# Designs tried in a protein design chat: VHH binders against BTB/POZ domain-containing protein 2 (btb2). Part 31

Target 1, 284 residues: BTB/POZ domain-containing protein 2 (btb2), of Schizosaccharomyces pombe (o74778)
Amino acid sequence: MSMNSSTEISQEPSIMKPVSSISSFVFNAGFLQGTFSDTTLIIKGETYHLHALFLGRSPVLLQKLIENNPKGDVHYTIEVETEDPYVTKESCLFVLSTLYCDSPRIPAEVNVCSVLAVSDLLGLDTLAFEASSLIEKSIRPETMESVIRFLDPNFEGLERLKMGMYPRFTSGLFNKAIQVMYNTLVSNWNTEYARLLCNLPFEVIKDLLESDKLTVGASSMARYKLANEIVKMRASFRKQNHIEGKGDESVVLAFDEGSRGIQLVHIAPGAESRRKIWKATSVR
Below, E stands for the ipSAE of ESMFold2; O stands for the ipSAE of OpenDDE; V2 stands for 0.75 times the mean of E and O plus 0.25 times the DockQ between their complexes.

## First folded at step 19 (VHH)

Design z3 (from y6 with I33V R108Y; framework vhh_8k46_1; at its last look DockQ between E and O 0.61; V2 from the best seeds 0.69)
Fold by OpenDDE, look of step 19:
Structure z3 (fold): chain B 284 residues (1-284), chain A 125 residues (1-125)
Amino acid sequence: as target 1 above (284 residues)
Amino acid sequence: AVQLQASGGGFVQPGGSLRLSCAASGFTFSSYVMGWFRQAPGKEREFVSAITGRTGYTFYADSVRGRFTISRDNSKNTVYLQMNSLRAEDTATYYCAAGKPSYWEAIYSGEYDYWGQGTQVTVSS
C-alpha cells in the first residue's frame, strides 16, 4: 500500500510582503512556492506545482492542458514522458521557470545541454536555440568530450554526431567541434584528448588527420608521426577495452603530384595485413 | 528576531558522513527558500544547496550533487543537509541562509535575507 502522500499544498495565502515587481512575484510566489498552483506537472517522476496560464507558453504543454481538461477540472494533471538522460530535475526546474519570465538567461550553474534537451522536449525553440548557441561557444579542448557525448550519447557513429540528439538545434555543432579539433589537436595532444580520439568514429579520425587544415608543422613527417601515434593509441584502447570486430587502422604516406600526404586506412577484420603499399590513386 | 541556528558540524574522515541542521525562528519558515553555503579558508563563499518552502524543489552545486541531500521539516522549522562521501575539499564553514529569491541566479548568488552562524566541517584523515 504505497501511501501516495499527495502533499496537499495548503493554499493558505502566506501574507507575502508586497513584491516590488510582477516578475519577482510570479517567480517567487508562483514558481518557487507554487502559490495558487492549478497544475501538477510530472516529468520523469518529478512533480512540479505550476500554473496553467504560464504553461500555455509551451506549445507542448498547452496541447497537454487542452487534452487533459475535458471535464473542466479546476486542477490540471499533466505528464510529459521522456527517457532522455539529459532531461534532469534541475534543467526542468530552470526551463519551466523561464515560462514565468520575459527574458530568461541561462545561468552558468545550469547544464546548458540539459537546458537544450528540456527546451526541445517542451517546444521552447527560442530557448533551445539559445542553449545551442551557448554550447557552440563552449566548445573547447576541455569540453570537447562532453559535447561529443551530448551529440552521440550511445556512440552510434558519424551520422548521429552530425545531427545530434536534437537535430533542429544540434545540427552543425559537430562541425564546430571538428574545427576546434583541427586547431587544438597538436597543442592539446594529451591524455584528456586521447580518450576523445579513441571514441570517435574512424571516418572522423580519417578526415581529421588527412585534412590540410591540420597544421602539424611544415612537415608531412610530423603529420605522419602524429597520425601513427593516434592510430596506435586507438588500437591500444580497443585492445584494453576488448573492442573486437572493428578491424585495424593504419597510416600510409601518400604521394600525390609532388605533395606528400597521409592516408588513414581501415583494415577489415580477418584481412591479412598484407602491407600492400596502396598507391593512393588520385580520386579525380 | 530572526534566528538561524546551525548544528551538526565536526570532524570526519574522508568517505564519512555528517548531517547538518539549521533551526529557524522569527519568520514564516515555509515561505522561504532555505540554503546552505560554505566558505573555506582563503576562498569565497560558495553555494552548496537550496530547497524551496512549499514545493520542496532542491538545488545543488555540481561539486556536491549525488553526495549531499537537502531536506526540510516545516513543522519543525528546520532544514537539513545530509552530507555523504565527504572529501577533503568539503572542509569549510557551512552557513544556513533563508531568502525569497526573485530570479533564478539569486538562488545561487547568496542574495538571501537571513544568515546563520557558521558550523565547521573538517574532513581529514
Scores: ipSAE 0.755, ipTM 0.910, lowest interface PAE 0.5, mean pLDDT 87
Fold by ESMFold2, look of step 19:
Structure z3 (fold): chain B 284 residues (1-284), chain A 125 residues (1-125)
Amino acid sequence: as target 1 above (284 residues)
Amino acid sequence: AVQLQASGGGFVQPGGSLRLSCAASGFTFSSYVMGWFRQAPGKEREFVSAITGRTGYTFYADSVRGRFTISRDNSKNTVYLQMNSLRAEDTATYYCAAGKPSYWEAIYSGEYDYWGQGTQVTVSS
């Protein structure tokens, strides 16, 4: 066979279009555009067009894929049911996108509480722990109410606050929030913390205000005054919002209480009618 | 040549509504993420909303969530931004953009390939 001289093919260097990196292609064409999608995933009525291979990195979704099609059908339809209000469309998009990435990071602008909720739903423990760590680092007066509501959205009380709604990831966050409050209560009680203090269980308020870890000022009277202001604020809040059956709260000077000098007293609903001969008075 | 022509801006009183449109040409519209960004005088450009091409996933800045709705019509190569319950702080020049974000943050960061010249939205009494 005869060949032409390479000098007859003289040409300028051509610009070749580079192939997209695997990471860029997977994220854009795969996750965002659904190219070659084989799975319809439904979460809280929202539909996502995704890929079983990547979804299988979630233990929860992998199990649903296997149960829906144990022999590997061409197209999957799977559903994850939840009533969790922290599971939102936008948090689902973010968390699902992390299945298409090797080492995703939680961006500062995303709702970290919702990321934790979706991560727990999908069995993504590493991402859930990262979300919990970010929540912990974000605890400050401006965020305190939202963190406390996230731990106890249904107002169940102290036991729920200590564990949170996702105990494997949220246990201990309440204690850290209380540590922050010891340093920030005096400057924020009637501003950033006002509504929060009105909604916290009495036991939390009592422990907080009686604690030696709380510094209120130079005198024991300052602590007594602050405690009374908070108790009055809580009582006013209950009246304004027609919250009944919570009993009464008061502050007593306690001359033998050492550095605290006060005691908060709560008479539970109905305690005044209870016979002390058969039952002890319950004060929490 | 690629062109993105934003329109539908104007003057509106607080609480009012506007619908922005952005007509696209010169590229395969359905394969691009379309975004809306805005810039007020003396401020940096900020993300407003984005929508993916075929899947239709939507993204919103916190400041507009629940008030603004992004949509697209791939048959008309047009993206829309329905703006309800407008506030004085929504006053800005609104820009449409088209891109192929390759990571999550790029959806919000303004690293889009093509940009329109913008349309003015003024919310004031």
Scores: ipSAE 0.679, ipTM 0.888, lowest interface PAE 1.0, mean pLDDT 86
ESMFold2 (binder alone), look of step 19: mean pLDDT 83; pTM 0.827

Design z4 (from y2 with F29L S30D I33V M34I; framework vhh_6qgx_2; at its last look DockQ between E and O 0.52; V2 from the best seeds 0.00; counts 0 for: pae E 2.2 > 2)
Fold by ESMFold2, look of step 19:
Parts: sequence; C-alpha cells; structure tokens
Structure z4 (fold): chain B 284 residues (1-284), chain A 125 residues (1-125)
Amino acid sequence: as target 1 above (284 residues)
Amino acid sequence: QVQLVESGGGLVQAGGSLRLSCAASGFTLDSYVIAWFRRAPGKEREFVAAITGRTGYTFYTDSVRGRFTISRDHAKNTVSLQMNSLRPEDTAVYYCAAGKPSYWEAIRSGEYDYWGQGTRVTVSA
C-alpha cells in the first residue's frame, strides 16, 4: 500500500545520474549555458556570456580583462573589434570553447580557415598552428580554390599569396598548394581548378605551365594545347565578368627556355584600355 | 517528469515552409541544449540544429544552414524550428531532444538524455 516515494518525492530523473566530471560540467554548464558568467564578451556584434577565469587563458582577452577590471566591479564587458570576414559566430563559439578544455582538437565539421582567423585574433598560437597544419594536409583539387582564396581574399597578387593574411601561420601554404597543383593540374584544370585558374595572377599561371615540374605529355604540343585552353578559359572569364585593363595572354612554342617548349606571353594592359578592342566585350 | 512534445509536421510542396515546435516541461531551458534530429526513410538519424537554452547559441548542419532557423521562447518553454525553402530530401520524421553535451562533438551526436516521439514532415515534388 505504500506510495511510490521515488515518484512523489524526487524532482530528479527516475534514474539518478552520477556527478559530471569537472571537464563535462565546465563545458556544459559553464561554456554552453553561461552559468555564473561574470563577463560579457562582444565580437563583431555577437554577445557571449563567459567567465574571466577561462578567458584569461587567451593572452588577448587577459589583457582586456586586466585593462577593464577596476576594483569593485564584479562583471566585465569587453569587446574585440575586427572586420575580418573569416571571423564568424560559429568559429568564435568553437575557439572560445577551447578555453574551457584541455588539449582541444579541431573536429572535421568546423571551418578550419575561420578557426585559424579567430585563433590569431585571440592570440591562441598553438590552435592557430594546428589549424594551419590541417589546412596544409587538406590541400587537394576540391579544396584548392578555397585555400587560395583564404590566402588572398582581396586578389592582391603573388606577394600576398606567398604570405597569406596571417603570415605567422599561413606563410608557406601557397608553396604547398603549388606542389599539389603540379601533380593534379592535368586532371582538374577544366573542373575543380577552373575558377581558380581564372583568378590566379598571370605570373603564377606562367610559372606553373612553363615549369619542368609539370608533366603533361611526351611533347611540347600537349603542353601547348593545355596552356592554350587555360588561356582561352581565362580570357572568356574576363569578358564574361567585365574585367578590363588586364591585357591579352597567349602561348607560343619555345624550344630553348627549359620550359618543355612553351612560353606564355602577356600584352600590356594599358594599350588596349586606350583603344576599342576589335570585338566588343559582352556578358553572357 | 521531463517531457518533450513535437508538433507542426505535415505535408508541404517543395519550396514551402513549415514550423516545428517542441514543448518542454519538467526542466528550465537554461539547463539544457535542445536539438532537432531527423530520420529519413532507410537512413540513420542525423543532426539538424541545436540551441543552448540559456545563452541562445545556435548550431546547424550544413545542408540546412540559411534555410532553417532554430529559436527558443522562454515564456512558452518551447523551441521552434522554422523550415523554409523545403526540399524533397528534407522528408523525414523530426525528433526533438534535450541533453547536456560535455564536449564540442557531442552537440551534434545522438546521445541526448530526453527525446520526443517525433513529427513527420513530407515534402512533395
């Protein structure tokens, strides 16, 4: 006749859970739910309810906490300002979460380029190097355009490509990308690399196609045909997108340059800008 | 007496919209992450979206980003999934879940403490 005391008395689940590990509690109650948060962090207009103790593991955030922690104030409001388009809400959440963990790993579902950008912003050098290493290991035809755009998002040219936007972490990635392209260009030039090849600086295209590290076939005619198709594709892209002032490109046979018999040639951009081109430029 | 009850499923044409709701009782939103999962015919259950109850942080699978919006209503103790620009591949039974993920990947895993019964969404055309 006795009542079910578990059902009538307890406000807990029907099966009592063991206490969470410190790391589990800190991640869920602390990071995800902001329990006992003492800091409002603002990045690009997004608000995060966090804890000074953990944020202090970032050299950048520690400095801001020290600068904004007057005696008697128990709640902090700090802001990190940036215009970096790679700093996104999702990547900020991930990178901030790593301050609540020991030895965090970058999982496959996060945007590694954005993780690198946020890590650089917050002075998290170890995480930024890990992100750069993952980007390097992920360089393949399907990701190449994305990696190159990350290195040079404003199309500044070869010098930016060499260093990237975060030079301490991205210097050398372009060279690795070029090494991959030597082995994958022939199979991917008109598919995965099509847009990339249209947007790369001429001097990069010239060096790539003239290099003895690139193997196309047994004769210079195979390389000549490939180079001409790429030059044609680039010209069509410029016409379709009203990109003017870049001049013309062509491919000639050359036997004494050590380039396996071709040379890419560029006609100065200023000349055609002063005169009407024989055929009017149009958009598809 | 933690309970999750889904509603709002139904039949809709491609390009249409539906709003799913998950009514929670027996806990505060502040204590849990609330997530939507779906199971298409013949496929395994997959993550769709999640929201942290107190802070309102949101997470989405790539295939729904920009089309689906997860939101919470503390006054009604509900979580909603606004589903726009629906496609036939969105056809599935949608489940609401609540849990306390202990690491980043757990947010998207199917290891949640409480589950609703599911609501069917069918997208024709």
Scores: ipSAE 0.741, ipTM 0.912, lowest interface PAE 0.8, mean pLDDT 86
Fold by OpenDDE, look of step 19:
Structure z4 (fold): chain B 284 residues (1-284), chain A 125 residues (1-125)
Amino acid sequence: as target 1 above (284 residues)
Amino acid sequence: QVQLVESGGGLVQAGGSLRLSCAASGFTLDSYVIAWFRRAPGKEREFVAAITGRTGYTFYTDSVRGRFTISRDHAKNTVSLQMNSLRPEDTAVYYCAAGKPSYWEAIRSGEYDYWGQGTRVTVSA
């Protein structure tokens, strides 16, 4: 006989001072204090004491409310399952609190990536778009690594970066990041940026270095030099971190109809570095 | 008379731990948000952590996340701040506050109804 100790939240009517606004009241008494809560929401093992009426503002939660009330119970128990590492207790609290607000603003103190994650999870598209916009605006050389990691935590590849973890909201972020990368490489890259470049997939580096948008001065040789420095840096990084089996990278000068370009090539492990000067045969 | 009283401050070495306590008298904390703030020498007061009275939701500033834990004892009408892995940067007077924030930012802004006198925490290098 497992006594399910229903912790009866003693609803002592806190004589709430007349709150000046409905918004203030529902935020404080409703969200923060859970007064007369009729819904238990569970996300990643955390419990939230909420109100079904406000949860209806989330299409995901609304659907769950509808599905979980077959018995006409006065109290709803909803569980949202997720393995998303960006879904945190704090971000859940914030995003859930927005259900009790007219015009929520994302505070600077809240992790905007986590807000995006939770908003996506709960189907709060407006908030998700706002979060995405803030992420986009935050893209700088100093924040680049965090943004890139948010898009592709495991650096799986270019396609993953392009889509991000939340394709509906993150598909444009990598393109913006790339623009900042171009500008950073042209002006002056620092050691922080170097780490990012060492962690990026080969395809991303290839696209970055071969792009005509990467204008390192008026000289193809300057571009080549930069590319070669980056390749050397990456090689050194792999060696220092005992990253084996990924092969080598090399920069090749390509001559096509009078224009000097660079190509980044991958040398498979064990392939004798025959410096084959690949004459780019102009495919007529 | 409504009063908040902090205790548990002291001198500790870097990497050490302290447990602060905030005791309320004259009112119950159940309907309040209880927060810890700190003021370092020459700096402005900053938010550290908060806990809601009934729901037990917790809030932390980023610099203390994973190191500090705020908790509530309903029976004793107290809130505690367990501080682990203390750093010299954590040196400050720590204040307990109780209030009823009406919006999200108010949790951290210091819009609280009651304040303690503070307890000094000194972390030596």
Scores: ipSAE 0.835, ipTM 0.947, lowest interface PAE 0.5, mean pLDDT 87
ESMFold2 (binder alone), look of step 19: mean pLDDT 86; pTM 0.881
ESMFold2, look of step 20: ipSAE 0.438; ipTM 0.769
ESMFold2 (binder alone), look of step 20: mean pLDDT 86; pTM 0.879
OpenDDE, look of step 20: ipSAE 0.831; ipTM 0.940

## First folded at step 20 (VHH; framework vhh_6qgx_2)

Design aa1 (from y2 with F29L S30D M34I; at its last look DockQ between E and O 0.54; V2 from the best seeds 0.71)
Fold by ESMFold2, look of step 20:
Structure aa1 (fold): chain B 284 residues (1-284), chain A 125 residues (1-125)
Amino acid sequence: as target 1 above (284 residues)
Amino acid sequence: QVQLVESGGGLVQAGGSLRLSCAASGFTLDSYIIAWFRRAPGKEREFVAAITGRTGYTFYTDSVRGRFTISRDHAKNTVSLQMNSLRPEDTAVYYCAAGKPSYWEAIRSGEYDYWGQGTRVTVSA
């Protein structure tokens, strides 16, 4: 298309005001301004002035509206309780706004993890799956730590990591993250992944470093050296942060499994005491 | 006749605070979303914060979240922007705007109907 030239003058008809679309009117007057709102919705102490007709598109909110029988007038007061730190005021505003739209998109400005959390809370499965898909597509070295933290915010371990906090939507994200790490670990282990590798469960570190899917240099010695550096980094992290009772970790050469060439070993607490004394004596 | 008048700009040292005010006439706050935008010298105008007049929902750009607070006063028909922990990067002319965004992304875009003339904020190092 051609740009306007300097010889053209743009003219607009005076007082030309087309009728706004239903969707535009409903978004502004309805959602943003609460015009004719009939429902006070409370989530984590925040108040939203909304409309039962649109809220009914959420199975969770519909059930609460059905259970609510206001006396004297038609005004609903409903509450959704949660302790989920990913449920935030702005994520609630965005997710609630989608109930007033035909084909909402998740914009770049919102936290997709929080959108997933609120979508799950309100039973909005399609939006939750879309959020999960966006999280999966965003998995890269610079986002990896935040994705792993989202899956296991309380450091519960491997079983939580596999499922995440919203299993119907987050199951499998951990496996996708591990697949990305196979291709990015060597270039990022002491930079973007440093803190993450220090906090991952030992069994994850072991599986990652022993896997044939991970390529490290041309020989088993390169893999041995990398694994040893990571184990040292993890031990230093535990010392600097006064983390005790986790036992010790080491790397040994192992030829029983062909091209793998290494085995990561965890020495449980208690056995740590006996082995630590033995190791110190034989080395000292 | 809708009119927006900003005030409260000035010079402040880094770490300091300023309060901007936007006085609205010719409409009630209940009818509009009121937003603050800023333009630094040589840069494009950017969204800072917005508040819905009737419901009081607030929106912030990431760089000001936790430092700036937008609020409304229906009795005075004003919107205020409390700016704390100011940084040199906050130096700009701040504009008040009023409009009726029709979709989510429009809240942060420049699709507002009425604009004030701006108030200058300078944050020295």
Scores: ipSAE 0.724, ipTM 0.903, lowest interface PAE 0.9, mean pLDDT 86
Fold by OpenDDE, look of step 20:
Structure aa1 (fold): chain B 284 residues (1-284), chain A 125 residues (1-125)
Amino acid sequence: as target 1 above (284 residues)
Amino acid sequence: QVQLVESGGGLVQAGGSLRLSCAASGFTLDSYIIAWFRRAPGKEREFVAAITGRTGYTFYTDSVRGRFTISRDHAKNTVSLQMNSLRPEDTAVYYCAAGKPSYWEAIRSGEYDYWGQGTRVTVSA
């Protein structure tokens, strides 16, 4: 007579505060607690216990759910693969939580760049645009380096910067950043922009300094002086960091029909600095 | 009676480590989110870290990320905060809280149902 001691798991009545709204219940019991979760989502080795119904709001996740349900399994296991360094556990949690909400706001404590990355990854365009807008609004001299690094972490070049890492949402951010730089570069380059200017590719520096949008005391000579100081700083930086093989940079005054400008010239390694007075041939 | 009791506070030198523990009685932590808050002298209470009871999701304030680790022990009905690389600015009374946040910002706002009495952490320069 084997007494099967039914260990009554005393479900302590969780005094569920009257759930004031469906949204509150879905966020707490659904997202935070994973109650009745039917989906295991894996992103960068992290596991999330979620619900297929809510994940269907993501076109990317919906597609994965459909692809992984050929057998009619009650439980879904889906994996989203990414090597994007801006995809973090925290940003994933936040973005995934928004699938359980009607109109989520991006809180100030959440990294907006990471939100953009995860939103793009999951095909959440509205959230991605919102994140992009916030990044745009955050562009200041103090944040410029971080924004530019987000657009092109390896400083690969001007085209990469113009597109960003998420072209659908980051295209145009660089131009906005550059506009801010034009307004503040003269007064702040030696403090706020020095490190950034040393790390930017030559083509970017060239584009920046040769632009007519850069006004330095309405004087071509002032512009020349600024450009020359930046070029010297960059040269010093390369020397101090033993960066070899990139050649030299120089600034020249350019006289075009009616306007005085500057040109940045790259001198290839080993090329004799012949003071070639580069005649600006008007490309007709 | 529902109670949260913090332990593990004390005096430590900068760069040192402490492990705080929060023990719950009268209820199970599995259906709650458990958070650590701290209040430094002359400052407002601030969010430090949180962990969900069932799913094990973790949340951190930026200033402690990489240094502090929150964990749970279901069998003991406790939550721990491992604090490494402590700094003088980490000096505070640390409080454990349990709640059921209904939206994202509520995780950090301090709108929790139960609070401990706190444990003092002092980090000497």
Scores: ipSAE 0.824, ipTM 0.941, lowest interface PAE 0.5, mean pLDDT 88
ESMFold2 (binder alone), look of step 20: mean pLDDT 85; pTM 0.876

Design aa2 (from z4 with R54H; at its last look DockQ between E and O 0.54; V2 from the best seeds 0.71)
Fold by OpenDDE, look of step 20:
Structure aa2 (fold): chain B 284 residues (1-284), chain A 125 residues (1-125)
Amino acid sequence: as target 1 above (284 residues)
Amino acid sequence: QVQLVESGGGLVQAGGSLRLSCAASGFTLDSYVIAWFRRAPGKEREFVAAITGHTGYTFYTDSVRGRFTISRDHAKNTVSLQMNSLRPEDTAVYYCAAGKPSYWEAIRSGEYDYWGQGTRVTVSA
């Protein structure tokens, strides 16, 4: 009595909605589900199950695939190393998903700075430029601090800010941010920007305040007063936070041939503040 | 019959924790994206978290990141949402959904094939 155990293959009603497009199939079955994945990609300890064919759209990943397949293995294991704090699992998932799409848009829910970071890491220039463009468009008085921090998280200096963390894509962002800053400082001097101004390097403040683009009521005196208030605020901040050894900052009225300007001067620790009216000798 | 059933909702104080569970019957979750949505009183339904079936990728809305964790139990055919550090603004009916998103935005848009009846979570101040 041979008990034919009819393994009822529970036919899951595969309501397979007819995959209406190759794009839909590739995104769902390929990217999301990892069906027939031939590549293990590791980024910052996170593992992604992907397909070499699509990864080849990244010049960085293509190179790694070629380098890691000397024996013609069926399965690729590649690792991209990075210490970039803007590279996140979420941004990696999104950017990697774009390799499975024709022309994806960056959605509002994804951090654009992180998209830029991952795109740069993987050599996806078009996406990186798009991200950079979105960052540029997002620059407002309310977002300015975040953009500046993205360009130079440690406020290392003016050159770093000008280049940003991704020089190929971020070199123009600071100039736009400072334009917004000029407009904001003139129209709405508020304590809200106090923290940012206190954290910026002296060279940045100097560049900002000495710029001819900063027009405060078409009055040199108004400009001087604003600069002096900022310098006092920074001094107070340093005192309150016990920041020693950075010296003092001072604002001086500068008279150049026909134009009244201001100059910010750094006074080294221990240097007698001789109020010397420094004649800005035009170094020709 | 295909069914999703949510459980684990209840009343909790601010700062407390809850664990929601979504159990599937009539089909396996392995080939689906499983997502949690929530609807607060007088508000529209919003995306909370999602997890892919085979790859285990996770997605979160910003407001719950670091506090909520979505996980899957393949053997039990369930998905769980561990909610820590709960806030009054987390008060909502939470729904489990299963589907096969065909593009990135679809993961969060609510275009899913199957939905549960929901479980109520109330966070008291």
Scores: ipSAE 0.799, ipTM 0.936, lowest interface PAE 0.6, mean pLDDT 86
Fold by ESMFold2, look of step 20:
Structure aa2 (fold): chain B 284 residues (1-284), chain A 125 residues (1-125)
Amino acid sequence: as target 1 above (284 residues)
Amino acid sequence: QVQLVESGGGLVQAGGSLRLSCAASGFTLDSYVIAWFRRAPGKEREFVAAITGHTGYTFYTDSVRGRFTISRDHAKNTVSLQMNSLRPEDTAVYYCAAGKPSYWEAIRSGEYDYWGQGTRVTVSA
């Protein structure tokens, strides 16, 4: 194995030498090593040894520092409570490090959804907006399911999807995701989108497959076949996972609307489903 | 007289564990970021994990997160890498490094001041 040239022994005393630059000292000695730290910050049980001067650039942390009333000590202890699973140790470290920098950038190796979550938690709106912009630009078949799960991690439905979990920054991402799906659904429905399509609310599936923004072959028959495949895939998913009480889904040709097309139909369980069954059997 | 010395490498079957150690002499690790890098045969050196010497903040590459744990021992002036659930793709020479990164991306870059000689880890299928 080759030797690194950095193995040389220093010939000079280092106690009289300044650090390379203010920015280098602030990041390394300050943020990374906590030199002269005056604040213990606790997020989700993780401890960070930091500096009130820099933390004060966060409106959320500034409020907590002001409200912290030390009992004769000069050391601050502040806590930020959250149950958000997107708030992680490494994303907290990255976002906190931006308080020690001018014009920080979100690098490729950090989880951008987690950066948005932590930025929102700490009131760092510019960074949260930059994270949201990066998420939007990253929307493609390979990332679609992770983006949709980020918007609605608890499967609450369409209202949550439209706003996301951080509405100031995530409102509109769902609409962008749908626009991408119009151009990519036909090539990806049984591969990259398979699991996603099984978990999306019926109303989203209906709007997606009925939209004239979605092009499927040259005829309504091609769209009808695709819609049936997706409905069958969703039904199989529900049966395999023992999901009950959701009623049935089907696809019909929409001749009565003056143009050839399709309509996805959902019959909820209960009295209304019973009534429609009777009407169907009486029609000739 | 400043040196970093790795130890704990060897041959192990997939799913096994190893613990690497990096001992520093001639300085204390408290003011440094200590990192592990690895070089697989025919590949470039890549970042594995890092720990800040004083505060103990940890950083991991995605492929090892949850399987590897970096830790420090102030009394012995050492940093350890506990490697669990080893896979054949973890086969590499592992290097210990110490430095003072001045920006976020530098933590994962190879711009460290001191480097050890490396210790070989081989994971058989």
Scores: ipSAE 0.736, ipTM 0.909, lowest interface PAE 0.9, mean pLDDT 86
ESMFold2 (binder alone), look of step 20: mean pLDDT 85; pTM 0.874

